# VH-VL binders against GTPase-activating protein BEM2/IPL2 (BEM2), part 4

Target 1, 199 residues: GTPase-activating protein BEM2/IPL2 (BEM2), of Saccharomyces cerevisiae (p39960r1967to2165)
Amino acid sequence: VPLEDVCERENTLIPTIVVKLLEEIELRGLDEVGLYRIPGSIGSINALKNAFDEEGATDNSFTLEDDRWFEVNAIAGCFKMYLRELPDSLFSHAMVNDFTDLAIKYKAHAMVNEEYKRMMNELLQKLPTCYYQTLKRIVFHLNKVHQHVVNNKMDASNLAIVFSMSFINQEDLANSMGSRLGAVQTILQDFIKNPNDYF

## First folded at step 1 (VH-VL)

Design f9 (framework fv_fasinumab)
Fold by ESMFold2-Fast, scan of step 1:
Structure f9 (fold): chain C 199 residues (1-199), chain A 121 residues (1-121), chain B 107 residues (1-107)
Amino acid sequence: as target 1 above (199 residues)
Amino acid sequence: QVQLVQSGAEVKKPGASVKVSCKVSGYTLTELSIHWVRQAPGKGLEWMGGFDPEDGETIYAQKFQGRVTMTEDTSTDTAYMELTSLRSEDTAVYYCATDLGYEYYYGMDVWGQGTLVTVSS
Amino acid sequence: DIQMTQSPSSLSASAGDRVTITCRASQGIRNDLGWYQQKPGKAPKRLIYAASSLQSGVPSRFSGSGSGTEFTLTISSLQPEDLASYYCQQYNSYPYTFGQGTKVEIK
């Protein structure tokens, strides 16, 4: 289902599933070694995915503090799966080239940092509201993970690598022969380290 | 672009072992989940198992348990599949394959070219 | 193990025809199903993932539908280059299993 359709259906700025999964990780998973890098079991991820579909996880009574979901890596895996299954990535098909071209130009020293941040903010403001709000929530979540790097071993660079494939679809990646994947990683790493410069 | 390049064809006698390699290029092996699939001549596809480099966990189909070993050398970005106690029924094309989303499996986006293993007396 | 059953085992159709291949799982697998095309002498190519998501670069005439135990691959207007064997695969539970395949021939 498209992200904007989910938000409209739920009357929310951010999909309820995203909010619930991220809140649970923030409650008990921030110190998990290899968070987002170490996969959860497929059985646990599928069971959780099924519970969201069948038990109406948008209801306030649905809770992830159930013993069925004690495996934090399954919650993390479910979140990454949700992002990957979005029909359009959070940078959007329409704008991913604008985002990645900007990062490529910056890495080639063709613009100063202040100009890069200004132009990046302009691009972010062009995203649909639900995309912007969802991206903002995710970035601040990943910043919290980064802040716990001493315990979890996942810094902004590691997180950018792990999440890069969730922010660019296979068509856009193939069209660039993989060169834009590095640009996505550069953007995400900067967002995670310096979220207040952008959101 | 991600490419999987496999070792060349092998001819083995019954009871021998074969070790097929799968070299990853254009990507890091640790970001990929490598699976092995075989196809006997004129038959369908059969999943043998897959290696998760993040956990070091390998899952084998029960039919091959005890005869197959799937390993990885992350320093050379090469995955291996070794099958022992070969029988004539093991004659097949062996494929390595991966999904670019290493954390959750959606099938196999990228396939090696295949390695023909012939077992005959 | 989850048994995947495809029908038909083979079919012959003319260019422009609508072709439908079905796949049944012996137990519920949600949408954890992919469809693959294998041309003679070549490695398989993924057409569909998550039961209905079209792989990048795959022609729009291919589509997938279904959930749970009943799945369908449809080719809306068969082309000569579609001569191939088609396989469904479940990835809901280990061991991963394939259907036996459907051979599509063009008259």
Scores: ipSAE 0.000, ipTM 0.459, lowest interface PAE 13.6, mean pLDDT 83

Design g11 (framework fv_regdanvimab)
Fold by ESMFold2-Fast, scan of step 1:
Structure g11 (fold): chain C 199 residues (1-199), chain A 119 residues (1-119), chain B 110 residues (1-110)
Amino acid sequence: as target 1 above (199 residues)
Amino acid sequence: QITLKESGPTLVKPTQTLTLTCSFSGFSLSTSGVGVGWIRQPPGKALEWLALIYWDDDKYHTTSLKTRLTISKDTSKNQVVLTMTNMDPVDTATYYCAHSGYDEYFDYWGQGTTVTVSS
Amino acid sequence: ELVLTQPPSVSAAPGQKVTISCSGSSSNIGNDYVSWYQQLPGTAPKLLIYDNNKRPSGIPDRFSGSKSGTSATLGITGLQTGDEADYYCGTWDSSLSAGVFGGGTELTVL
């Protein structure tokens, strides 16, 4: 289901599943060694995904503070799976080339840092509201993970690699012969390290 | 493009320490998520996982041998070193090093080096 | 002691299908991805399958993987004499904080 349709259906700016999964990781998972790197069990991930579908993610009676969901890596894995299953990436098909072209020019030293940040902010403001708010929530979450790197061993660079495929879909990656993946990683690393420059 | 090669002594005496070096090209241990592991195989027996070191110097060892095993890296030389103390004839095996990513599977392997432990 | 159990041998005729099982527990296969390795006589192992069912570039689709609960299966269709090898499953064991391999299965093409 498209991200905008989920937000419209739930009458929210950010999908409830994203909010609940990230809040639970922030509650008890930030110091987990290899968070997002170490895979959760597929059975637990699928069970959790089904619980969101069947028990109602927007229902106040549904909570992740339940012994069924004791494994933090399953919660993290469910979140990664949700992002990868979105029909469109978080930069959107329509704008991913604009985002990645900006990063490519910046890496080639064709623009100064101040200009890059200004233009990046302009692109972010063009995202649909649900995309912008969801991206902002995810970036601040990953910044918290990055802040706990001494304990969890996952810095901004690690996280950018892990999440890069959630920001460019397979169609756009194939159309670029894979050349834009590095640009996505560059953008994400900067967002994670410096979220207040962008959100 | 990724290649790894093991080197070290082919014959060691009981009670001695074995030191093996894995030299690699096509990747760097400064790259986030990258690791190098060691696996051994006694003649005619199964693969046995030994140790793994990641880009951030995080280290893992098989529980049965953990007090005897040390794994270290020299990122500038593109090398990972395994040491194993108090060698015994049962440690006779082919020793492999292999490239790993975040998910701990081994996608590229060295050719292996045979180590015989005998008096 | 092995923590992952494989049959010691399997055999089939050329063109047939063979399956190799790998049985573990909740702390390994039940909790992590499974990989499969092919080892031809006198050679280093080669990755056949990763993340339960994915093939590296260059591995033909005759090789497939699956996982259910605490067990995994490697399938080989259109069996060829060149497939004679030892096959190993591998995964991470969270209780040991270490990787583990199965005992290996010798495939003979009769």
Scores: ipSAE 0.000, ipTM 0.451, lowest interface PAE 16.3, mean pLDDT 84

Design g5 (framework fv_regdanvimab)
Fold by ESMFold2-Fast, scan of step 1:
Structure g5 (fold): chain C 199 residues (1-199), chain A 121 residues (1-121), chain B 110 residues (1-110)
Amino acid sequence: as target 1 above (199 residues)
Amino acid sequence: QITLKESGPTLVKPTQTLTLTCSFSGFSLSTSGVGVGWIRQPPGKALEWLALIYWDDDKYHTTSLKTRLTISKDTSKNQVVLTMTNMDPVDTATYYCAHLEDYYYYGMDVWGQGTTVTVSS
Amino acid sequence: ELVLTQPPSVSAAPGQKVTISCSGSSSNIGNDYVSWYQQLPGTAPKLLIYDNNKRPSGIPDRFSGSKSGTSATLGITGLQTGDEADYYCGTWDSSLSAYVFGGGTELTVL
């Protein structure tokens, strides 16, 4: 289901499933070597996804402290799968070309860093509120993962690579001959390293 | 659920080219971090990794066979194809394809059942 | 030839414990995660351990992995006759830009 529909149904700015998954990773998973890169078992990921669907993400009795979910990589994998299965990516189909064109121009030295940051902030402010708040929460989470790189081996560049396909639809990627995927990676790497420049 | 299945000829003559196809479901080779590898096992011998293709079309081949091996993908058909030239009786083996995620830190978590290829005149 | 060394065979009685070693170098085990695979006779290999010590769903906790320096170990406790299989370690080798498997260890449960 669309992100805005989830937030409206739950009366929240960020889907409860996203908040619960990220909080659990922040609690016990930040030093997990290869976090987000190492796949969790598909069975555990699907079981967790089904538990959220059946028991309800907003139900206070549903907790990730349960022994069923001991595998941190399954929690991380569930989160990645949730992002990939969104009907529209977090940059949105409507705006992904604006985001990626900006990064492409910056990489081609067609604009200076200050202009790039200003324009990027303008684009972020045009996102629907739940998209913006969800993206902000995710970026600050990934920044925390990046800060633990000595233990987890996942720096901003690695995280940008593993999350890039979650931020651009296959349709938009195919129409760009690969240039937009690199642009998404550039944007995410910068967001993860410098979240306070953008949020 | 992820599944993979190997297909191709079961008998190949020396000097001919082998073409094997891995058909899969339950994942896409356009998803970042995913790849498909090929592994072979001669009768009674150890597993030997052959080649790997990632979502971004990045390709790796075992050094000893690199000039003989080609790996390609057709993302729209959910297929990965391995081609090996100049087949020799020592290439007789069961050939497997396998799913993996993660460029640096992966295990081959789901394997096909394997297809046996015999090289003889 | 082989860059990861395993003992060719190991034997133990039902209910006993066994360990299988895998020795490599700084370019493989020292620089990347180790996986372990179980191959029952006549079947495809099955992933037992990934990320040095993690178990996929459905793998019992009597299977464990560890890594120290350039060596990895697979541990099996409470041996069962159904554990008779070939066991392989595997990892990425950065100097070869290739995935490498160990030579395999045949486990016999007496």
Scores: ipSAE 0.000, ipTM 0.430, lowest interface PAE 14.6, mean pLDDT 84

Design g9 (framework fv_regdanvimab)
Fold by ESMFold2-Fast, scan of step 1:
Structure g9 (fold): chain C 199 residues (1-199), chain A 121 residues (1-121), chain B 110 residues (1-110)
Amino acid sequence: as target 1 above (199 residues)
Amino acid sequence: QITLKESGPTLVKPTQTLTLTCSFSGFSLSTSGVGVGWIRQPPGKALEWLALIYWDDDKYHTTSLKTRLTISKDTSKNQVVLTMTNMDPVDTATYYCAHEYSSGWDYFDYWGQGTTVTVSS
Amino acid sequence: ELVLTQPPSVSAAPGQKVTISCSGSSSNIGNNYVSWYQQLPGTAPKLLIYDNNKRPSGIPDRFSGSKSGTSATLGITGLQTGDEADYYCGTWDDSLSAVVFGGGTELTVL
């Protein structure tokens, strides 16, 4: 289901499933070695995904403080699966080329850092409100994971690699012959390290 | 306790395809966080990373050689295979396979002995 | 051209200390962990340092690593003739989505 439809249906700026999954990881998963890289049990991931579909993410009685969801990597895996299954990525199909072109120009030294940040902020402000707020929530979450790198071994670079495929769809990636994947990684790494420069 | 060993032809003619096998023991490529990479070194030159495969079949290749390189694994045989097409004399090198942990991302803790491949007519 | 720059050679007498530098950019050393490898003549590389400054089991504490900004340093104290080798730094490069190695430094013990 499209991200804007979920936010409209729930009367929220960020899908409730995203908020619940990220809050649970922040509560008990930040020091998990290989968080987001080491896969959770596929059975647990699918069970959790089905529970959100059946029990409703907006129901305040639904809780992740349940022995069924003891495996934090299953919660992390469910979150990654949710992002991957979005019909449109968080940079949006319409704007992903604008985001990645900007990063490519910056990496080629065709612009200075101040100009890059200004233009990046302009692109972010063009995102629909639900996309912007969801991206912001995710970036600050990944910044917290990065801050725990001594214990979890997942710094901004590792996280950018792991999440890059969730921020560009298969069709856009194939059309660029993979050339834009590095640009997505560059953007995400910078967001994760310096979230207050962008949000 | 981790050991790796490269095997394959030592002599290859120009335009032929090279197939190298990395056989290992002391770990499984079904274990979360584990990867196996291939690195080569031409005589007297620096190390050059070629490709990497992880336990979840996630694959990475050096951009300059990506169209020539294929990496695959056979978890039941404890093997990783590298295939490189259209061999040229400049591809003459010692080829190494090495063990990697994905949570560490940037280091190879155990290396095979290397196999020298000479490309000539 | 190499992405990571090392001096081509260093030399010192037995018992002395040497440092080997590795210079990169924000997309590699600046943002990622650095590893160091020792390659004795005719042998495969051996991991000396990982995660900037950690030693694998069996590596003596006279080998040390450090990282500052976009540069990393390998330190060797109490230099021994058996340390004559090529030394390589390595890291992940975000822009290339690739593992990159330095050009190598030949250490000679005089």
Scores: ipSAE 0.000, ipTM 0.438, lowest interface PAE 16.7, mean pLDDT 83

Design o1 (framework fv_ontamalimab)
Fold by ESMFold2-Fast, scan of step 1:
Structure o1 (fold): chain C 199 residues (1-199), chain A 121 residues (1-121), chain B 112 residues (1-112)
Amino acid sequence: as target 1 above (199 residues)
Amino acid sequence: QVQLVQSGAEVKKPGASVKVSCKASGYTFTSYGINWVRQAPGQGLEWMGWISAYNGNTNYAQKVQGRVTMTADTSTSTAYMDLRSLRSDDTAVYYCARDYDYVWGSYFDYWGQGTTVTVSS
Amino acid sequence: DIVMTQTPLSLSVTPGQPASISCKSSQSLLHSDGKTYLYWYLQKPGQPPQLLIYEVSNRFSGVPDRFSGSGSGTDFTLKISRVEAEDVGIYYCMQSIQLPLTFGQGTKVEIK
């Protein structure tokens, strides 16, 4: 299901499943070594996804403080799976070329840092509200993971690599012969390290 | 071309410490991690730990936890492994190896030549 | 820890003949990112290990096409289609999906 349809159905700016999964990781998972890199059990991930579908994705009182979900890597894996299964990535098909072209020019030293940040902010403001708010929530979450890097061993660069494929559609990646994946990594690393420059 | 050049052989007494260096060249040092792997005479490969050249974060194998410290000096593009309270079973060739693609604990695309550490009375 | 088991422990091969080495892991090496974190290294006598195959089946730069890797989940194979004298050494598989990183015990390949 499209991200905007979920937000409209739930009457929210950010899908409830995203909020609940990220809040639980922030509560008890930030110091987990290899968070987002080390996979959770596929059985636990599927069970958790099914529980959200059946028991209460939209119930604000629903809790992940349940012995069924003690393994934090299953919660992290469920979140990654949710992002990968979105019909359109958070940079959107319509704008991903604008985002990645900007990063490519910056990497080629064709623009200065302040110009890059200004233009990036202009692109972010053109995203649909649900996409912008969801991206913002995810970036601040990943920044918290980055801040706990001494314990979890996942810095902004590691996180950008792990999440890069979730922020570009397979169609858009194939159309670029893979050349835009590095640009996505550059954007995400900068967002994670410096979220207040962009959000 | 990518090169990792290690310091020379060391002979130490039990209880001493050894510090092995690994100097990187031919790539952006801070874009990759460095793994340390040892090999006792006639034995297989044993992973000791990893360090990020970007931020200095480390992860150590349980067997050496508490006795090992890994550091990286970005100004000289050199990684170090300091192993304390040496025992005879620490006798091994110690290798540094570059982590591919910035991911810690990924895989090792280039290796140093090795540093022989002998611990004997 | 993930245990990596190699078979056979030693192989004696006539030059030009094929060789096959098996590596089994105690749990799946498939990550949720779609990659399988299995690697093959060769250690020639008196030298450091060198990377042959990364992520199950991809040959590293400069590795001859007579080397091929295959497998999935917990069962992996390294094949040498025609063994040459320069292929003598000890072959190791490694997993990097979980800490600590672990190696197989090694397979020694010798020429008859």
Scores: ipSAE 0.000, ipTM 0.448, lowest interface PAE 14.7, mean pLDDT 85

Design o10 (framework fv_ontamalimab)
Fold by ESMFold2-Fast, scan of step 1:
Structure o10 (fold): chain C 199 residues (1-199), chain A 120 residues (1-120), chain B 112 residues (1-112)
Amino acid sequence: as target 1 above (199 residues)
Amino acid sequence: QVQLVQSGAEVKKPGASVKVSCKASGYTFTSYGINWVRQAPGQGLEWMGWISAYNGNTNYAQKVQGRVTMTADTSTSTAYMDLRSLRSDDTAVYYCARDSSEYLDYFDYWGQGTTVTVSS
Amino acid sequence: DIVMTQTPLSLSVTPGQPASISCKSSQSLLHSDGDTYLYWYLQKPGQPPQLLIYEVSNRFSGVPDRFSGSGSGTDFTLKISRVEAEDVGIYYCMQSIQYPLTFGQGTKVEIK
């Protein structure tokens, strides 16, 4: 289901499942070694996805502070899987090429850093509100993970690699022969390391 | 240990092509760019161009634009410079050099150099 | 193209004495990001160039404290406080604010 449809259905700016999963990781998972790199058990991930569907992610009585969800890597895996299953990129289908073209130009040293940041901010401001708010929430979350790198061993570069496939849809990846995947990694690494330059 | 190891010396006739390789080790190849710099006998350093091992994007010096192709093979961590339509003034030592980071344009590590001699 | 001009082109130094090399650019190397895109390299006889100084004044890993870089805008200086035998070679400045990347013509440092 499209991200905008989820936000409209729930009457929220950010999907409730995203908020719930990120809050729980921030509460007890930031120091987990290999967070987002080490896979959670498939059974636990599927059980958690089903619980959101069956018990209602928007229900205030539904909580992740439950013995069923003791495995932090399953919570992280569920979040990563949710992003990958979105029908279109968090950069939006309409704008993903604008974002990646900008990064490709910057990586080719055809653009100075300050100009890149200005143009990136212009693109971010053109995103639909639900996309912008969801992206902002995720970036600040990943920045917190990056800040705990001494304990978790996941710096901005590692996180950018892990999440890059979640920010480019399968059709765009196939059409670019993988070249735009590198661009997404460049964007995400910079966002995670310097979130206040963009949000 | 960051190392860039280049292919051996080449002797070519005018009009031929030469392909120089640069094998990288000791770092994540796809996180850095590779620059190519040449030095004619007794002369200074001349920048030839740059390639991103990240996405394959290139930028070439105008003087060699149309005659040079830079490529990178991520499966072997090897960068290549292919220079066509060789002239006597292409006689030089050709160096590959790593871009210091993905956002910086200075060269922190250099290959040992490949001598290319173009003579009739 | 940005033109980089070094002076002197050749310098003969008695061991233990200081050396100073000037590098001037045809336009400012100060970028809007606040960094100055000026670098110094040393090429020892029979060896590839090696990085000495990045962004005007920062010593690269392993570079001795006797090397120092300074300057701003279009005028830059590399100083060696006490020249040693291992410092013999050709010194180059480089700019990377604009493509193509350009080098100075080089300064040859020899021991008398």
Scores: ipSAE 0.000, ipTM 0.433, lowest interface PAE 18.0, mean pLDDT 83

Design o11 (framework fv_ontamalimab)
Fold by ESMFold2-Fast, scan of step 1:
Structure o11 (fold): chain C 199 residues (1-199), chain A 125 residues (1-125), chain B 112 residues (1-112)
Amino acid sequence: as target 1 above (199 residues)
Amino acid sequence: QVQLVQSGAEVKKPGASVKVSCKASGYTFTDYGINWVRQAPGQGLEWMGWISAYNGNTNYAQKVQGRVTMTADTSTSTAYMDLRSLRSDDTAVYYCARGGEYDFWSGYSDAFDIWGQGTTVTVSS
Amino acid sequence: DIVMTQTPLSLSVTPGQPASISCKSSQSLLHSDGKTYLYWYLQKPGQPPQLLIYEVSNRFSGVPDRFSGSGSGTDFTLKISRVEAEDVGIYYCMQSIQLPLTFGQGTKVEIK
């Protein structure tokens, strides 16, 4: 289901499943070694995804404090799977080339840091509201993971590598022949380290 | 056009070293990793290692660990594979191939969608 | 190391007939991200390998629709619905879920 359709159906700015999964990780998973790197049980990931579909993400009685969901890596895996399965990535198909071209120019030293940040903020403001708010929530979540790097061993660079494939869809990646993956990693690493410069 | 062009054939004596180049064109060099794969005469494909053109990180196959160095020069969009202490069983065609970024924990590497034409390295007396 | 085993090692096919190649991995190629990291390559005589199928079942750009990939976990199949003369060569499966990256031993396809 498209992200905007989920937000409209739920009358929210961020899909309820995203909020619930990230809040649970922030509650008990930030110090997990290899968070987002070490795979969760595929059975537990699928069970959790099915529970959201069947029990209703908007039902106040649905909670992740259930013993069925004790495995933090399954919660993290469910979140990654949700992002990967979105019909359109969070940079959107329409704008992903604008985002990645900007990062490529910056990496080639064709612009100064202040100009890059200004232009990046202009692109972010053009995202649909649900995309912008969801991206903002995810970036601040990943910044918290990065802040716990001493315990979890996952810094901004590691997180950018892990999540890069979730921010460019398969069609856009294939159409560019993978040429933009490094640019996505550069953008995400900067967002995770310096979220207040962009959100 | 997107392509990888490799250096020419080499004939080396046992104990020597060889440095094969792989020049990329038609794409942003730093967006991809470069894999090195060799093929001995009449044999199958053997992965040698990988380098990130973005940050220079490398990972080498155990069989060549300690004898190989992979480098990437972003100013010329060229990757290099330097193999030392050559033995007769290093005789092979060496290919560079464009892949995705390697991730240590997931082991992720994308499909090798663009290949160089190959460089024949013959180790003989 | 993950061991990739292909069967058969050699296959002679009459033009227009189907061909099937099996690839088995010593452990599951399914990642927690939901993707299965299995790829198929064709090496024509005197040429470098070329990508045919990525992530089990997706045809690479320009690959004819007579090629199809299928499978899950540890068992994978490449099928050619109607073999043509240009399909002659050696076919390899590859896994990229774990280092070192490993290939099957190859399957030679030739025309009768």
Scores: ipSAE 0.000, ipTM 0.435, lowest interface PAE 14.8, mean pLDDT 83

Design o2 (framework fv_ontamalimab)
Fold by ESMFold2-Fast, scan of step 1:
Structure o2 (fold): chain C 199 residues (1-199), chain A 122 residues (1-122), chain B 112 residues (1-112)
Amino acid sequence: as target 1 above (199 residues)
Amino acid sequence: QVQLVQSGAEVKKPGASVKVSCKASGYTFTDYGINWVRQAPGQGLEWMGWISAYNGDTNYAQKVQGRVTMTADTSTSTAYMDLRSLRSDDTAVYYCAREGYYDSSGYPFDYWGQGTTVTVSS
Amino acid sequence: DIVMTQTPLSLSVTPGQPASISCKSSQSLLHSDGKTYLYWYLQKPGQPPQLLIYEVSNRFSGVPDRFSGSGSGTDFTLKISRVEAEDVGIYYCMQSIQLPYTFGQGTKVEIK
């Protein structure tokens, strides 16, 4: 289901499943070694996603402090699964080239830092509200994970690699012959380290 | 080349414990999970549980919950399954098998160990 | 628990002829992510199982193209277009849509 349709159906700015999964990880998973890198059981991940679909992740109707969801890596894996099943990437098919072209120009020293930040903020503001709010929530979450790197061993570079495919879909990646993946990783690493420069 | 090598056959009496090892090579041990699956003589395959090779997080099948402990030693790239309070119906070949990330090219049981025969008899 | 049922229990095939194995699940293996969590494994005599087919229809690395998987929902089929001597063994289907992972009871394939 498209992200905008989920937000409209739930009357929210960010899908309830995203909020609940990220809040649970922030509550008890930030010091988990290899968070988002270490494999969770595919069966546990599927069971959790199925529970959200069948039991309903609505206001106070579903809790992740259930004994069934003790495994933090299953919660993290469920979040990644949810992002992978979205029909469009978080930068969107319509705008991913604008985001990546801007980063490429900045890396080539064709643009000063303050101009880059201003133009990046302008591109982010052009995203549909649900996309912007969801992306902002995810970036601030990943910043918290990055801040716990001494314990979890997952810095901004590692997180950017892990999440890069959630920000550019396979079609757009193939159309660029993979060349834009590095730009996505560079953008994400910077967002994770310096979220207040952009949101 | 990916390889999982298990410890040798064990013969135990009812009430004893057995600890089976699974030594991994040919890949980064901490990037994958390890499943344990058993097969009783002439019977099919039964899943026993899963362990993360990096942090030791586990998930056990309900039937063996309370009697099984799975561990992983990252310094030797070896996973272990310790099964306690053995019964005659625990007689089986025990396999370890690798599992990858959901969002990677990994799948459940993509590579298997050779198996360890455990016989429980009086 | 999801119950996996295979038919036939055993079959004998003349070399070079096709073979077909059915697998039925007690509930749908199609997830909301669009994937179907159904896998096929082959256990050759005296050997551990090996992965043949992942997610219904995709051949694992090194698996010959004579093997193909198909199906949807609760009904799945593994086909071998031309059975060879090295294909002898017990074939298992498996679901990973929910814990515990469960296997079919196995189908024994022998050469006539």
Scores: ipSAE 0.011, ipTM 0.592, lowest interface PAE 9.3, mean pLDDT 86

